# VH-VL binders against q8rwq4r167to367: the designs that were tried, part 36

Target 1, 201 residues: q8rwq4r167to367
Amino acid sequence: LALEDIDGSPSFLEKALQFIEKYGTKIEGILRQSADVEEVERRVQEYEQGKTEFTFDEDPHVVGDCIKHVLRELPSSPVSASCCTALLEAYRIESKEARISSLRSAIAETFPEPNRRLLQRILKMMHTISSHSHENRMNPNAVAACMAPLLLRPLLAGECDLEDDFDGGEDNSAQLLAAANAANNAQAIITVLLEDYGSIF
Below, E stands for the ipSAE of ESMFold2; O stands for the ipSAE of ESMFold2 at other seeds; V2 stands for 0.75 times the mean of E and O plus 0.25 times the DockQ between their complexes.

## First folded at step 21 (VH-VL; framework fv_belrestotug)

Design a35 (at its last look DockQ between E and O 0.88; V2 from the best seeds 0.00; counts 0 for: pae E 9.3 > 2)
Fold by ESMFold2 at other seeds, look of step 21:
Structure a35 (fold): chain C 201 residues (1-201), chain A 123 residues (1-123), chain B 108 residues (1-108)
Amino acid sequence: as target 1 above (201 residues)
Amino acid sequence: QVQLVQSGAEVKKPGASVKVSCKASGYTFTENWMHWVRQAPGQGLEWMGVIDPSGGLTYYAQKFQGRVTLTRDTSTSTVYMELSSLRSEDTAVYYCAKDWDTEDYFPQYFDYWGQGTTVTVSS
Amino acid sequence: EIVLTQSPGTLSLSPGERATLSCRASQSVDSSYLAWYQQKPGQAPRLLIYYASDRAEGIPDRFSGSGSGTDFTLTISRLEPEDFAVYYCQQYGNWPLTFGGGTKVEIK
């Protein structure tokens, strides 16, 4: 229940997402620029100790890093290995119309509902930020670059590649090349999900 | 505030080796990949390879495979490019270049470059 | 590997004119993973454009990128004196990373 506490009220993550959607759209480099790690940790602790609301005067870069902190610390990736595989297969389709349709189907048919809700919710915030790129300089590619590693962890870990069954060798050069390809695929998948958000969700 | 400062110009004879340093500052050295690009006099840009400073993993363009070695020293935030068996066509300016500064993801275009190191190979 | 062919090799123009630089890839560049750089004599390259059309930080609006697939264009809408330089395209969709041969924009 990453978006709700046990009583159904909005979680820390949900409140941080709402804050960024409301106050982050005009902030240059939002989601890209890091905040002081001790400030982020202190803010997380303050929530646990009773400061349950974000106020409008809080630093959006700190709140953005709170979102990343929570996603990084989730016990499982927002998108599991099997779900990453489904997205990668759908993304590889050459026709744009067929690719978007296949991405929609992969999400609808492969994702457990909690994971689908979480991904869709995070992408909604990201889409809002990228819609204000003229002010914040964060277009869909930039937002995807910052967030894809947190959303598609299994893909970056090499757990999803459909062709790695053909590769008998695992040398240092092959590892870096595979990492670069995985990074490009992760960013490209998230970029398409952002650019066609309304058609996919 | 990101800075890449390279070592000074070198003059070498054919068959020798050269080792160029690139000292990084203004970011977390081990969280970004470092690339090397060279430019012969009057010519364009040529990608040589890349190192991941965290583990020391490397990838080299096929043209340089067997002659180039990239290493790093995390205690000094420095990457080294060593090119062996030098030939006259290795005369060039050698640049180190950094991926974009995002904490979790490394795009493969270069937002910061070193000042360049001229290596001249002559007999 | 993906070969990038830039044209023209040299573009002779006056300040205030529009410059149009072409970069053609030997095969489709995945998701428009294409960047443009400016280089002045004695200096390192400077990033102008990434993802084919997105301006890097601090790059003025007179620089714009466009294109997809195999055909990409850099446009400088009104040349300023500091814009006379060599321009390179670079693809990052596949390793090895490759650059175009450059287009020199010089004063007529």
Scores: ipSAE 0.302, ipTM 0.705, lowest interface PAE 3.8, mean pLDDT 87
Fold by ESMFold2, look of step 21:
Structure a35 (fold): chain C 201 residues (1-201), chain A 123 residues (1-123), chain B 108 residues (1-108)
Amino acid sequence: as target 1 above (201 residues)
Amino acid sequence: QVQLVQSGAEVKKPGASVKVSCKASGYTFTENWMHWVRQAPGQGLEWMGVIDPSGGLTYYAQKFQGRVTLTRDTSTSTVYMELSSLRSEDTAVYYCAKDWDTEDYFPQYFDYWGQGTTVTVSS
Amino acid sequence: EIVLTQSPGTLSLSPGERATLSCRASQSVDSSYLAWYQQKPGQAPRLLIYYASDRAEGIPDRFSGSGSGTDFTLTISRLEPEDFAVYYCQQYGNWPLTFGGGTKVEIK
């Protein structure tokens, strides 16, 4: 599973999440500022070769990009197309209390347990970062902007669009608008999950 | 460090066209969308359209549809805005503006602006 | 198209006073996709606030944004001489992107 190795010990992803929760909270622009792609790839290879622990002197921006790298390389999205559709339907509910209840229900009823655990674990790290926004300048909206594309890949790919959002025309303007709307929806959904984390999880 | 440098002022007659350039530096040109906004003398800001430089896809405000064309040249990191069939009410300062600098998600507000290009349509 | 109406059109105040600027949307702007800009004469606009309440890089804490739905506010808690400018709101919750008409904050 993405959070555990075969023997049940913490995976590379879990260790990177723990590092960010411990050392990333005071780092300006954490999760937003990119590291060098070659450094990130090298660090991943070092882990595979036996360097299984992060040390306090490692660059938090590199570790943050290691998290993104692992999520990007997963063979399937942390949230499947059907689960993205369920979240989008729940998000569209205008009443705050009903929206929160529907999001909680969608996660509990439509997500396979491994995917629910993975999403909740990543959101916990993101919530921790956003709770230190005065120091790191990463509020829930900013953290969601950086992470939502990696968590809700089917939504950005148009694989969970509802009929009313269909834009299958060949118009170049329609393609750009569809991409922008998908990105906005992905960010908005993750922002709500962060802002109401305690009520949803 | 991000810089958007626009071409110089233009004076045009009604019915002509104008092409304004916006040269980007200090970031990866193809990873951010570029917007165009104009401002008539003493007036507010008016959004005209946007281009995704990576593929050249565009979207224009309805008011300018059919008259505005956005293009880019990735080899020079430059976006071009062409406005045709000019009228006196097209007299304005034209700005290019970059969205927020994140590769994975590009919210549609503008953290960096060009210095503006004055286009005057007279006579 | 979402129309943004700013009020007042002009706000005449002295340095040290609190300025309160209003932006009202013709329909709800979901998740507060609302930005504020400052523009001084002869200059390009400068981003102040995004997501209705989040300060942009390098913006002093005397600037704060608030509001949701259709009603948004920019507050300058104590005006400095450099704050006398025109302020615009902009929404990005629906295409096309639109700006408010502006509020000029001028020295009394």
Scores: ipSAE 0.007, ipTM 0.597, lowest interface PAE 9.3, mean pLDDT 86
ESMFold2 (binder alone), look of step 21: mean pLDDT 92; pTM 0.946

Design a36 (at its last look DockQ between E and O 0.82; V2 from the best seeds 0.00; counts 0 for: pae E 2.7 > 2)
Fold by ESMFold2 at other seeds, look of step 21:
Structure a36 (fold): chain C 201 residues (1-201), chain A 123 residues (1-123), chain B 108 residues (1-108)
Amino acid sequence: as target 1 above (201 residues)
Amino acid sequence: QVQLVQSGAEVKKPGASVKVSCKASGYTFTENWMHWVRQAPGQGLEWMGVIDPSGGLTYYAQKFQGRVTLTRDTSTSTVYMELSSLRSEDTAVYYCAKDWDLEDYFPQYFDYWGQGTTVTVSS
Amino acid sequence: EIVLTQSPGTLSLSPGERATLSCRASQSVDSSYLAWYQQKPGQAPRLLIYYASDRAEGIPDRFSGSGSGTDFTLTISRLEPEDFAVYYCQQYGQWPLTFGGGTKVEIK
């Protein structure tokens, strides 16, 4: 649904993902560098008003920020709170091979199909970008840093339940510590999914 | 360009307090956390704590808990570090440092540093 | 708390030589959350490397980082006169944030 319009044609998000996969791979700092906020807002409005196709001459940084805008505005996170918890539990396994296996299982067994397909589609674009890191300077860590907050929103919001993780709002120090841990965990999870994309998907 | 400009050197007596300012420019002040790091003469770097300027939330390293207070003034884009009950061991250069510019993620390595403020605690 | 141990404490080399600096963590640093800084006398530290291997903006390609887990390395392929300084590693995988004790690279 997020990838298709009502008539079954590619959505704005899917078209933007395709654009980045084709025209973004050689662009230094793609997905990391912000475009001008006014230009991004204008482009989103143009889409809403009927300009639904991207042309080759459009600024990839603007299109990248359009992707982020759409993900940010989704009514529910691409990955739900329970799915974030499953990913976090799998990620915390110390053995690399067991961790990859557990991440694959968590995605296959706990994600509703629409959410799994959306996540996999977005990760495919991200994997494509990170595969050209020698030209665009966006390795898996860098791409994950830019995108994980949009994909794992419940984790950053402190909505994931993990028995050995104390999520408290008891004081301001606990809030900042929890935010820092959540941010690191979100990036780390997405980084592993990108580094081992072929094994996981 | 991002700049962090700190207040000038201070000489204090034991038991006093010092308040060091760090004025930020070249980025949106409330979108990044600001850290404080000190360096005693001939020593390495020591992290003291962090403030989120948007809401004023703080976290302090255990060693400084109870003696350090971080505050900010969003109208002047300035962070303040106050260290109380000074001892000679607090003689150091104090740096403010900005973490990475991410919308909802703040990896805690420091891409920009203030020039440092020397605080000398003597006699 | 993650303790970072840098070695050697001092590295005496001539311009043009290759420098190899070690940083070892007391426990694994998740996702290579490790940075390297250069500090020249009288100056604030300058970010060189983050994520263990990524060069910061404007850092020459003679600086490279590598490693994972508990063992990390900063390499300067050919020392320039301006590279004689103290180098610090820093981990940011866990609070409190911690720095290594430094490696001084000095002219032989």
Scores: ipSAE 0.468, ipTM 0.789, lowest interface PAE 2.7, mean pLDDT 88
Fold by ESMFold2, look of step 21:
Formats: sequence, structure tokens, C-alpha cells
Structure a36 (fold): chain C 201 residues (1-201), chain A 123 residues (1-123), chain B 108 residues (1-108)
Amino acid sequence: as target 1 above (201 residues)
Amino acid sequence: QVQLVQSGAEVKKPGASVKVSCKASGYTFTENWMHWVRQAPGQGLEWMGVIDPSGGLTYYAQKFQGRVTLTRDTSTSTVYMELSSLRSEDTAVYYCAKDWDLEDYFPQYFDYWGQGTTVTVSS
Amino acid sequence: EIVLTQSPGTLSLSPGERATLSCRASQSVDSSYLAWYQQKPGQAPRLLIYYASDRAEGIPDRFSGSGSGTDFTLTISRLEPEDFAVYYCQQYGQWPLTFGGGTKVEIK
């Protein structure tokens, strides 16, 4: 439903994803460089008021931030807490080939179909951008750093406990260390999904 | 134009303490963690710890645990590093450094550094 | 704690030459969480590279980084006069954050 309006037509999010895939590939720093928050909010309002198509002359940085705005405003994370846990478990597999296989299995077998479709769609746009990194300077690591916090929100919120949980949730050092680890894990997971997109999806 | 401006050089005796300030401008102070790194004369860089200015939470490298205290004042966008029980080995340049923050993501490499504060400990 | 060992300690070269700087980690640095910095006398370090190979804003393309796991390299394809400085690697895959001992690139 995030990709379609009630009548089955492409949603604002889907149209913004299509715009970035078509016009964003040559834009240096696309998805990383922010636009003015008020300009992004204005563009969202213009869509609601009837400007339902993006045109070639629109600023790709504004459209990229529209995507981020929509993802931030989703009532639940694109990837749920249990799905984040499944991805983290699969990511920690030491062997590269086994890791890729386990990531593929986790997505195919543990994600509800709408969430899997949404994640795959967003990752397709991200993969397209990162495939043009020579021109736009946005390799998989850079794109993942910009987008992982929006995709894996439960992981950054500390809602995904694994074996390395210290059980020291309230002391200062435990909280900051946990936050640093969660951030690194979120970025790393999305990077692998982008680098091996064709094998995983 | 992100800018980190540190307080001036200090000369201290062994056993004393020193408090170095780092005033931030050009970004939202509470959205980025602030790290402290020191460099002894002719030597490399050594990470001391980090503070999250939004809530004041800290983490200190084990070597400095019990001697270093990081605090902040959000009204002045300033972080303070206090190092107690000074020894001659603490003679160094002390830097504050800002990490990069992507919507609650903390990548832990440093895109901006203060100019450094020389602390000399001699008897 | 991850120890970073840089080699060589000093690299004496002329402008126009290629510089190759090595950084070895005592254990694998996950997801290439490795940065490179340049430091000139009396100045703070300047970020050059992050994620092992990504150039920071405003860093010229003669600087490139590569490597993964325990072995990382900074390459300066054609040294300019302003490139004679000390270079440090830094890992951020785990705390404590650690730096290499530095490689001084000096004019021959």
C-alpha cells in the first residue's frame, strides 16, 4: 500500500522512486545531500493539492528528501523488529556465500509479502543509484549510510536483542556502545543487500 | 560552516586537573556526538571518549576511565573535557572532533576537528 | 582492541611520484570501517577517506583508498607539493576507536 494509492495508481513514494531512478543517477551526492525541510514539505503539499507528477526540471535533491520524508512518516518501519533480528542473524554469518544465502532466505521466508515488496522496491532504486557511483559518487556504502536508518528503524531503536546484549541498559557506557553498534550493523546490512542485490532478490 | 573552537593552552603541575572547552557552531549541536582525541608530542592520535550532547551520556576509553570527565552546556553549544590527576605523560595536544550524524546514525569518523589545545604537564 | 600498524614509517618522494601507504589491522575491521586522515604540522587532522575507499568532500581524486579485512591502502597517484604531510588510518568498527601510528610523506 505504500507503493500504491487506494485506487491502485502509483503512490507519491513510487513516483518519487521512479524520478530518482530516471533523473538522479548523474547527480553528485544524490540521497546524501539534504534539501531545505520547508521546501520538501511544500512539495509534499503541492502533491496533495493536485501536482501529481514530477517533471524533469524538479530538483532531484528535493525529490530524494521527499522519499526520506515519506519513509520517516510511515506508521511502522519498512522492516519490523523481528525482520531486523532475522537480517542481523543472517548478516553475522562469517562465510560470504552462506551469508548471502541466509539473507535471501530471511527475506523470502520471514518477511510479510507487502514488507518484502516495499523493501525490494526501495533497494532497487538504491541499487540503481549505487550502480552509477562513478558519476554520482554514491557507492553502496554511501547510499546505505543515508537510507539504513529509515529502513531498519527497530534496530537503531534497540528493539533487536541478540547474543551480544550486555544486559546493562541504563548505564552511560552501555547505551552509547549499543547505539554505535546498532548504527554500524544497520549500515552494514543494507550495504550487503545492495552489493549482492541480484543474488538476494 | 561547521566550526569547533577550543580554549587556549594550559600549563599544569603533576596531580592537577585541566578543563578544556570546545565551542561548536554551524550545525545543530545536539544532533552529533563529540569525541576527544589527544596527540602527545611527536606521536600519533589516541581516542579518549565521546559524549552525546543531547542527553549528556558518555563513553570513555578504558585507559582514561576514572580520570576523564566529559560534560556539555547546550545553551552555549560547548563541550568540556576535564582530565584529573595529571602526569607528565598527559602532555599532549587535545582535540575535539565531530562525528557525522545521519538521522540518529553515528558513523564515528571525524569530518571536523577543533584547532587543538596544548596541555603541558611539568614539574 | 584493534591495533593499526602503518608502513612505511617515512616515505621520501618527489612531487609527481606515486605514494602507497599501508595500514594493517590486528583483526578484521568489519564492513571496512576505516578512515584516512592527513595532518600537517601545527594543524588538526583532515579527513580524506572513509569506508576504506570513499573520498570525503573536497578531496581531490588523486587520493584513493582500497582494502578490506586487515589490509588497507591509501594511494596518492601524483604527489603535489601540498601532499607532504603525515597520514593516519583510523578504524571505527569497534570501540575503543584506534588510529595507526602514521606515515610521514616527505620531500626527497
Scores: ipSAE 0.453, ipTM 0.780, lowest interface PAE 2.7, mean pLDDT 88
ESMFold2 (binder alone), look of step 21: mean pLDDT 91; pTM 0.935

## First folded at step 22 (VH-VL; framework fv_belrestotug)

Design b41 (at its last look DockQ between E and O 0.54; V2 from the best seeds 0.00; counts 0 for: pae O 2.4 > 2)
Fold by ESMFold2, look of step 22:
Structure b41 (fold): chain C 201 residues (1-201), chain A 123 residues (1-123), chain B 108 residues (1-108)
Amino acid sequence: as target 1 above (201 residues)
Amino acid sequence: QVQLVQSGAEVKKPGASVKVSCKASGYTFTENWMHWVRQAPGQGLEWMGVIDPSGGLTYYAQKFKGRVTLTRDTSTSTVYMELSSLRSEDTAVYYCAKDWDLEDYFPQWFDYWGQGTTVTVSS
Amino acid sequence: EIVLTQSPGTLSLSPGERATLSCRASQSVDSSYLAWYQQKPGQAPRLLIYYASDRAEGIPDRFSGSGSGTDFTLTISRLEPEDFAVYYCQQYGQWPLTFGGGTKVEIK
């Protein structure tokens, strides 16, 4: 449903993804550069009020932030805590071939179909952008850095691994190490999914 | 216009402590982690540890645990590194370094460095 | 702890020549969590490259990085007079963060 309205037509999110795939590939810093927050909110309201199509003259940075807005507002993370754990375990495999196979299996076997479809669709847009990095300066690492916080929320919140222990433990050095590892892992997982998109999906 | 300005050179006797300050400006102090790296004369770089200025949480490299303490004062945007039980091997230039730039959220590289503080440990 | 071994220790070249600097890790550095720094005498290090291949802001195109896993390379396509310095690699895939021993690029 995130990608379709009740009547089966493309949702706001799907239309924004299509716009970025078509008009965002040559835009320097696309997905990284923020737009005016008030302009993004206005554009979302305009869609809700009946302006259901993006036109070619709209600012791609605004549309990119519309995508981020929708993902941020989802009632649950696109990737659940158990799914993040499965991705993390698959990513840790050192052999590239085994890693890709395990990532594919984790997505096929542990993700509910709506979540898998949503993740795959967002990654398709991200893959398209990163494939034009010479024009837009957004290589897979850069795109992953911008989007991983929105896609892998439970991992960054420390909810995927039962090793988290205290809220507000300022004297616990393990918390900084865990945060650094989570950030590295989130960015790295999304990077691999982008670089090997065709093999995984 | 990010700047990290460190306190001046120190000469210490073995067994003493040293406290080096690093004052940050040109960015929001609490949004970035601050690392400490030292360099002995004619040698390479050695990571000592890191502090998150927003909460004061720290992590120390194993070699320095028990001797190094990182603290901060958010009202002055300043980080402090204290190294105790000094010995001649601690003679080095000590750097503070900021770990993120504003364009990227996942790095642990150092885009800005302080000018360095020379600490000499001699009898 | 990941040990980074840089080679050669010293690289003697003329202005205009191509410099190739190697950094080898004792363990895989996942997702190319590798940075390169330049340091001149009496100065703090300067960030050149992150993610093994991405240039930091303001770094000229003559600097490029490559590699993955355990084997990484910094290339300076055409040495300028200001490029004669010591270069360090740094990994950030695992704590403790570690640096290589350095490669001094000097004028012959």
Scores: ipSAE 0.481, ipTM 0.780, lowest interface PAE 2.3, mean pLDDT 87
Fold by ESMFold2 at other seeds, look of step 22:
Structure b41 (fold): chain C 201 residues (1-201), chain A 123 residues (1-123), chain B 108 residues (1-108)
Amino acid sequence: as target 1 above (201 residues)
Amino acid sequence: QVQLVQSGAEVKKPGASVKVSCKASGYTFTENWMHWVRQAPGQGLEWMGVIDPSGGLTYYAQKFKGRVTLTRDTSTSTVYMELSSLRSEDTAVYYCAKDWDLEDYFPQWFDYWGQGTTVTVSS
Amino acid sequence: EIVLTQSPGTLSLSPGERATLSCRASQSVDSSYLAWYQQKPGQAPRLLIYYASDRAEGIPDRFSGSGSGTDFTLTISRLEPEDFAVYYCQQYGQWPLTFGGGTKVEIK
């Protein structure tokens, strides 16, 4: 389980999420500002070698990138291809109220429980950060832009089934257009999930 | 920090071609798309197209298809824009612009711009 | 293609005044995929606002964006001398990417 170790204790990911919720809220550009990739890899290795707790003096930007690193390296996306398709179909509903209701239903009806729990947990950290945007400058749009590629990997890879997406690129120009549309959709979906977190979950 | 440095001004005759360079520094060149935008004297901004430097894939606005070619040289971190069959209406300042890349995410607004290259087409 | 119409074409104001600039889209720009740029003579455009209302880093809080759908607004709450420039909106909800025609904010 991504949030628990074998013995039922909090995983590295869960501990990093908790650290950002506690110490990241006042850090300008948290989740957006990149840390050195080698520093992130060293911190992950230190955890695996026995440094199991974060201390208050850890660099929040390194911890934030540890979260991204773990999500990027998961063997499967937090949201599967079929689940991404369901979210995209729900998102394309033009009425705002119907869109939110459909997103809630898609998550409740199509997501396996472990995947729903993981997504909800990550979004909870993101919601906490975006709730302090006056201090950290990370509003829901900014947080979504930073995290959507990690949460909706199949959408960005063009692996979702949706008739309107023209997923089979007919020429090289179609590939860039499809990528641009997928990027917009991924960010927009996550933004709505953050802005209406309480209604959706 | 991030810099986009373009080649110098060009004066061309109608029917000729022009090739403008844009050298990028301060970030990983292949991880961001590069757009081209022009501005005729006293006019607004007009998007011309985009190149993904990692593989060289391009997309051109319909108005410029068949006349514009975007290429890149990854060894020098440079994008090139070539516009052929020049007309007086192509007199403009040409800008390269970098999109804001967050982990292979291309949000399609431009946070860094080159200084611009003036191309003058006159008889 | 989404056409962006900016109004007014020219806005003549004094320092300290509030400026309100309009950008109207020919069709809905979903999820507020709209940016605003400032351009001074001889310079490249500078990003001010993205997602219709989010200020870019380093942009003073006197700049604010609002709107959704087809109607978007850039507001400068108190004009400073350095704010007299041309302002452009840009949509990125669909390709081709398009810009408005600009609003020139000049000294009255």
Scores: ipSAE 0.479, ipTM 0.786, lowest interface PAE 2.4, mean pLDDT 87
ESMFold2 (binder alone), look of step 22: mean pLDDT 91; pTM 0.931

Design b42 (at its last fold request DockQ between E and O 0.78; V2 from the best seeds 0.00; counts 0 for: pae O 2.3 > 2)
Fold by ESMFold2, fold request of step 24:
Structure b42 (fold): chain C 201 residues (1-201), chain A 123 residues (1-123), chain B 108 residues (1-108)
Amino acid sequence: as target 1 above (201 residues)
Amino acid sequence: QVQLVQSGAEVKKPGASVKVSCKASGYTFTENWMHWVRQAPGQGLEWMGVIDPSGGLTYYAQKFKGRVTLTRDTSTSTVYMELSSLRSEDTAVYYCAKDWDLEDYYPQYFDYWGQGTTVTVSS
Amino acid sequence: EIVLTQSPGTLSLSPGERATLSCRASQSVDSSYLAWYQQKPGQAPRLLIYYASDRAEGIPDRFSGSGSGTDFTLTISRLEPEDFAVYYCQQYGQWPLTFGGGTKVEIK
C-alpha cells in the first residue's frame, strides 16, 4: 500500500504528508513552488539508503516535491480512468447538493479501497494546507491546481473524455482543446472534493 | 523569475506580413503553453491563439485561422507569431502571455505578459 | 463563444471611494473560471483575480472578486490614486478565450 510499508510502519509518502501537515502550513507557495529536481532525487535516495525520518530543518518545498515524485512514479494513477469518468459525470451535476451526493456515491461505489484511502489521505493534507491560506497563500483552488494532474492522470491524458470520439486523424486543434478542458475539469473536481471533504468522505 | 521579451515595433503596408518574436526565460520553456493576445488602439483585448512549445501544436481563434502562424525555436526559447495579409484593422499591440509555471497543468489565465509589440498597418 | 459584457463602461470616482465593476457572461462560466486584469496606459495587463475570487500574488486586499455562473463583480474597497485604470474580465471556461470590453475607472 502506498501509505504503509510491508511491516505496517508509515511509508515515505505518509511521512512526507505528515511533514507537510506539520511544517508546511506557514510556507508561502507550499505545493506550488518547485524544488531543484536533483535535490528531490537525492532526498529520495537518502531515504532508500537509511535516512528514514524527515527532520524539522528540511526544506518543505523539497518534501512537497518528494510527494509529487512518489505520485508520478506510482505504476498506476491514484484514480483510475473509470473512476475519473465517474467523478467527471458526478461533477457536471449543476445542483450543489446533488453533485456532492453523486461524488460521494461515485467514490464509495467505484473506487477500490486502496485508491480511495490514498485519495482521501492526500486530500487531508491538502485541506490542512488550504485552511492556512492566509499564511501560505494556497487557497483550495491553488492547491487543487497543483495536485490535480497527479491525482487524475487519466483525465489529463484524455483517457476519459465523455464527448463523441473524433475522426481519428491528427487534428492539432482538437487535441489542445481537449487538453485545456481536461485541465479545467481536473482542477474543478479536486477543488470540490477538497472543499466538501467532510461531506464526501 | 519569468520574463517574456518581445521584438520591437513594426510598420507595415496592407497585404504584407509581420513576424513578432517572444523570448522566454526563467522557466522550462517546453513545459508551458504560450498564448497571443492583441489590443487595437483604444480597444479591449482579443485572444488570437496558443502554441504548445514541446511539440509545436497550435490552436487559433477562428477570426485569425488561415492568417496567423505560431512557431517556436526550443534552442532559443523563442515563440514567433506571424500574421499575413495585413490590413488596417490589424494595427494593434501584440502580446505573448502565459500562466505561472505549473508542471503538467495548463491554466488559461495570464499571469505573465510580454511588454507588447506595436504593429502599425498603413498605406 | 462566451461573450463578456462589462458595465459600466466608465466609472468616475474619487480616491477613497468604493468601486464596483460588473462582468456578465452570455452563458454560465463553469467553476468560476473568470479572471480580472488591470491595465494602465502603455503597459501590459496585470492579473488581479483568478477563479472569480482568488487574488493573484502581490495584489492588495482592497481588491476582491465575487460571483458565479453568469454574473461576476470586482470590488475595490477604497480607491487609491494608482487604481485609476482600465479593468478587464476574462473567461477561461471554454475556447475561444474571451475578454470583456473593459471598465475605465477614472478620477472625478
Scores: ipSAE 0.542, ipTM 0.816, lowest interface PAE 2.1, mean pLDDT 88
Fold by ESMFold2 at other seeds, fold request of step 24:
Structure b42 (fold): chain C 201 residues (1-201), chain A 123 residues (1-123), chain B 108 residues (1-108)
Amino acid sequence: as target 1 above (201 residues)
Amino acid sequence: QVQLVQSGAEVKKPGASVKVSCKASGYTFTENWMHWVRQAPGQGLEWMGVIDPSGGLTYYAQKFKGRVTLTRDTSTSTVYMELSSLRSEDTAVYYCAKDWDLEDYYPQYFDYWGQGTTVTVSS
Amino acid sequence: EIVLTQSPGTLSLSPGERATLSCRASQSVDSSYLAWYQQKPGQAPRLLIYYASDRAEGIPDRFSGSGSGTDFTLTISRLEPEDFAVYYCQQYGQWPLTFGGGTKVEIK
């Protein structure tokens, strides 16, 4: 539903993703460079007021931030806490081939279909951008860094059921250490999903 | 543009304390962590610790635990580093530093640095 | 604590030459959480490379990073006059965050 309106037509999010895939691949710093927050909010409002198509001459940085805005404002996390836990457990496998196989299985077997479709769709756009890193300077690590906090919100919030969780400490310093570890894990998980996109999806 | 502006140089005697400020601008102050790194004359870089300005939570490297205190004032977008019981070995340039200007992402490498504050501890 | 050992301590080269700087970690740095910085006298460090091999914004393509696990390399393919400086590696895979001792690249 995040990708389609009730009539089956592409949603705002889907249209923005298509725009970035088409016009964002050659834009230096796409998904990393922020746009003016007021311009992003205005563009969202313009869509709600009837400007329902992106035109080729719109600023890709504004459209990229529209994607982030929509993901940030979703009523529930794109990836649930239990799904984040499954991804983290699969990522922790040291063998590369076993890790990729476990990530594929976790996504295929534990994700509700709408969440899997949303994650796969966002990662497709991200994979397209990172595949043009020579032109846009956005390697998989950089794209993952920009997007992981929006995709794996429960992991960053410490809501996953795993040791070394974000909220597992007894004092103030333990909480920051847990947050730092969660941020690294989130970025690393998304990087693997991007680098091995074809094998995982 | 992100800017980190630090307070001026300090000269202190052994046993004293020093408090260095770092005023941030060009981003939402409470959304990013602030790190402190020092560099003794002719030496390399040494991480001291970090503060989350939103709640004031801190983490200190073991070498400085018990002597360093990081605080912040959200009304002035300023972080403070206080180092107590100063010794001659604490003579160094002290930097505040931060990562990207993104909400809730903390990659822990440093794109932005203050200009540095020289603290000299001498008898 | 991950100790980073940089070598050589000093690298004396002429403009136009290739510089190769080494950073060795005391234990594996997972996911290549390794950065490189340049520092000139009287200045704060400047980020060059992150995630072991990704160039920071505005960094010329003559700078490249490589390596994984415990062995990392910064390469400057053709030294320019502005490249004579001290270079530091930093790991951010675990706390405490640690830096290497530095490699000074100077004019021969």
Scores: ipSAE 0.499, ipTM 0.792, lowest interface PAE 2.3, mean pLDDT 88
ESMFold2, look of step 22: ipSAE 0.508; ipTM 0.797
ESMFold2 (binder alone), look of step 22: mean pLDDT 91; pTM 0.935
ESMFold2 at other seeds, look of step 22: ipSAE 0.480; ipTM 0.788
ESMFold2, look of step 23: ipSAE 0.428; ipTM 0.757
ESMFold2 (binder alone), look of step 23: mean pLDDT 92; pTM 0.939
ESMFold2 at other seeds, look of step 23: ipSAE 0.488; ipTM 0.786
ESMFold2, fold request of step 24: ipSAE 0.515, 0.435; ipTM 0.797, 0.766
ESMFold2 (binder alone), fold request of step 24: mean pLDDT 91, 91, 91; pTM 0.934, 0.932, 0.931
ESMFold2 at other seeds, fold request of step 24: ipSAE 0.473, 0.485; ipTM 0.792, 0.792

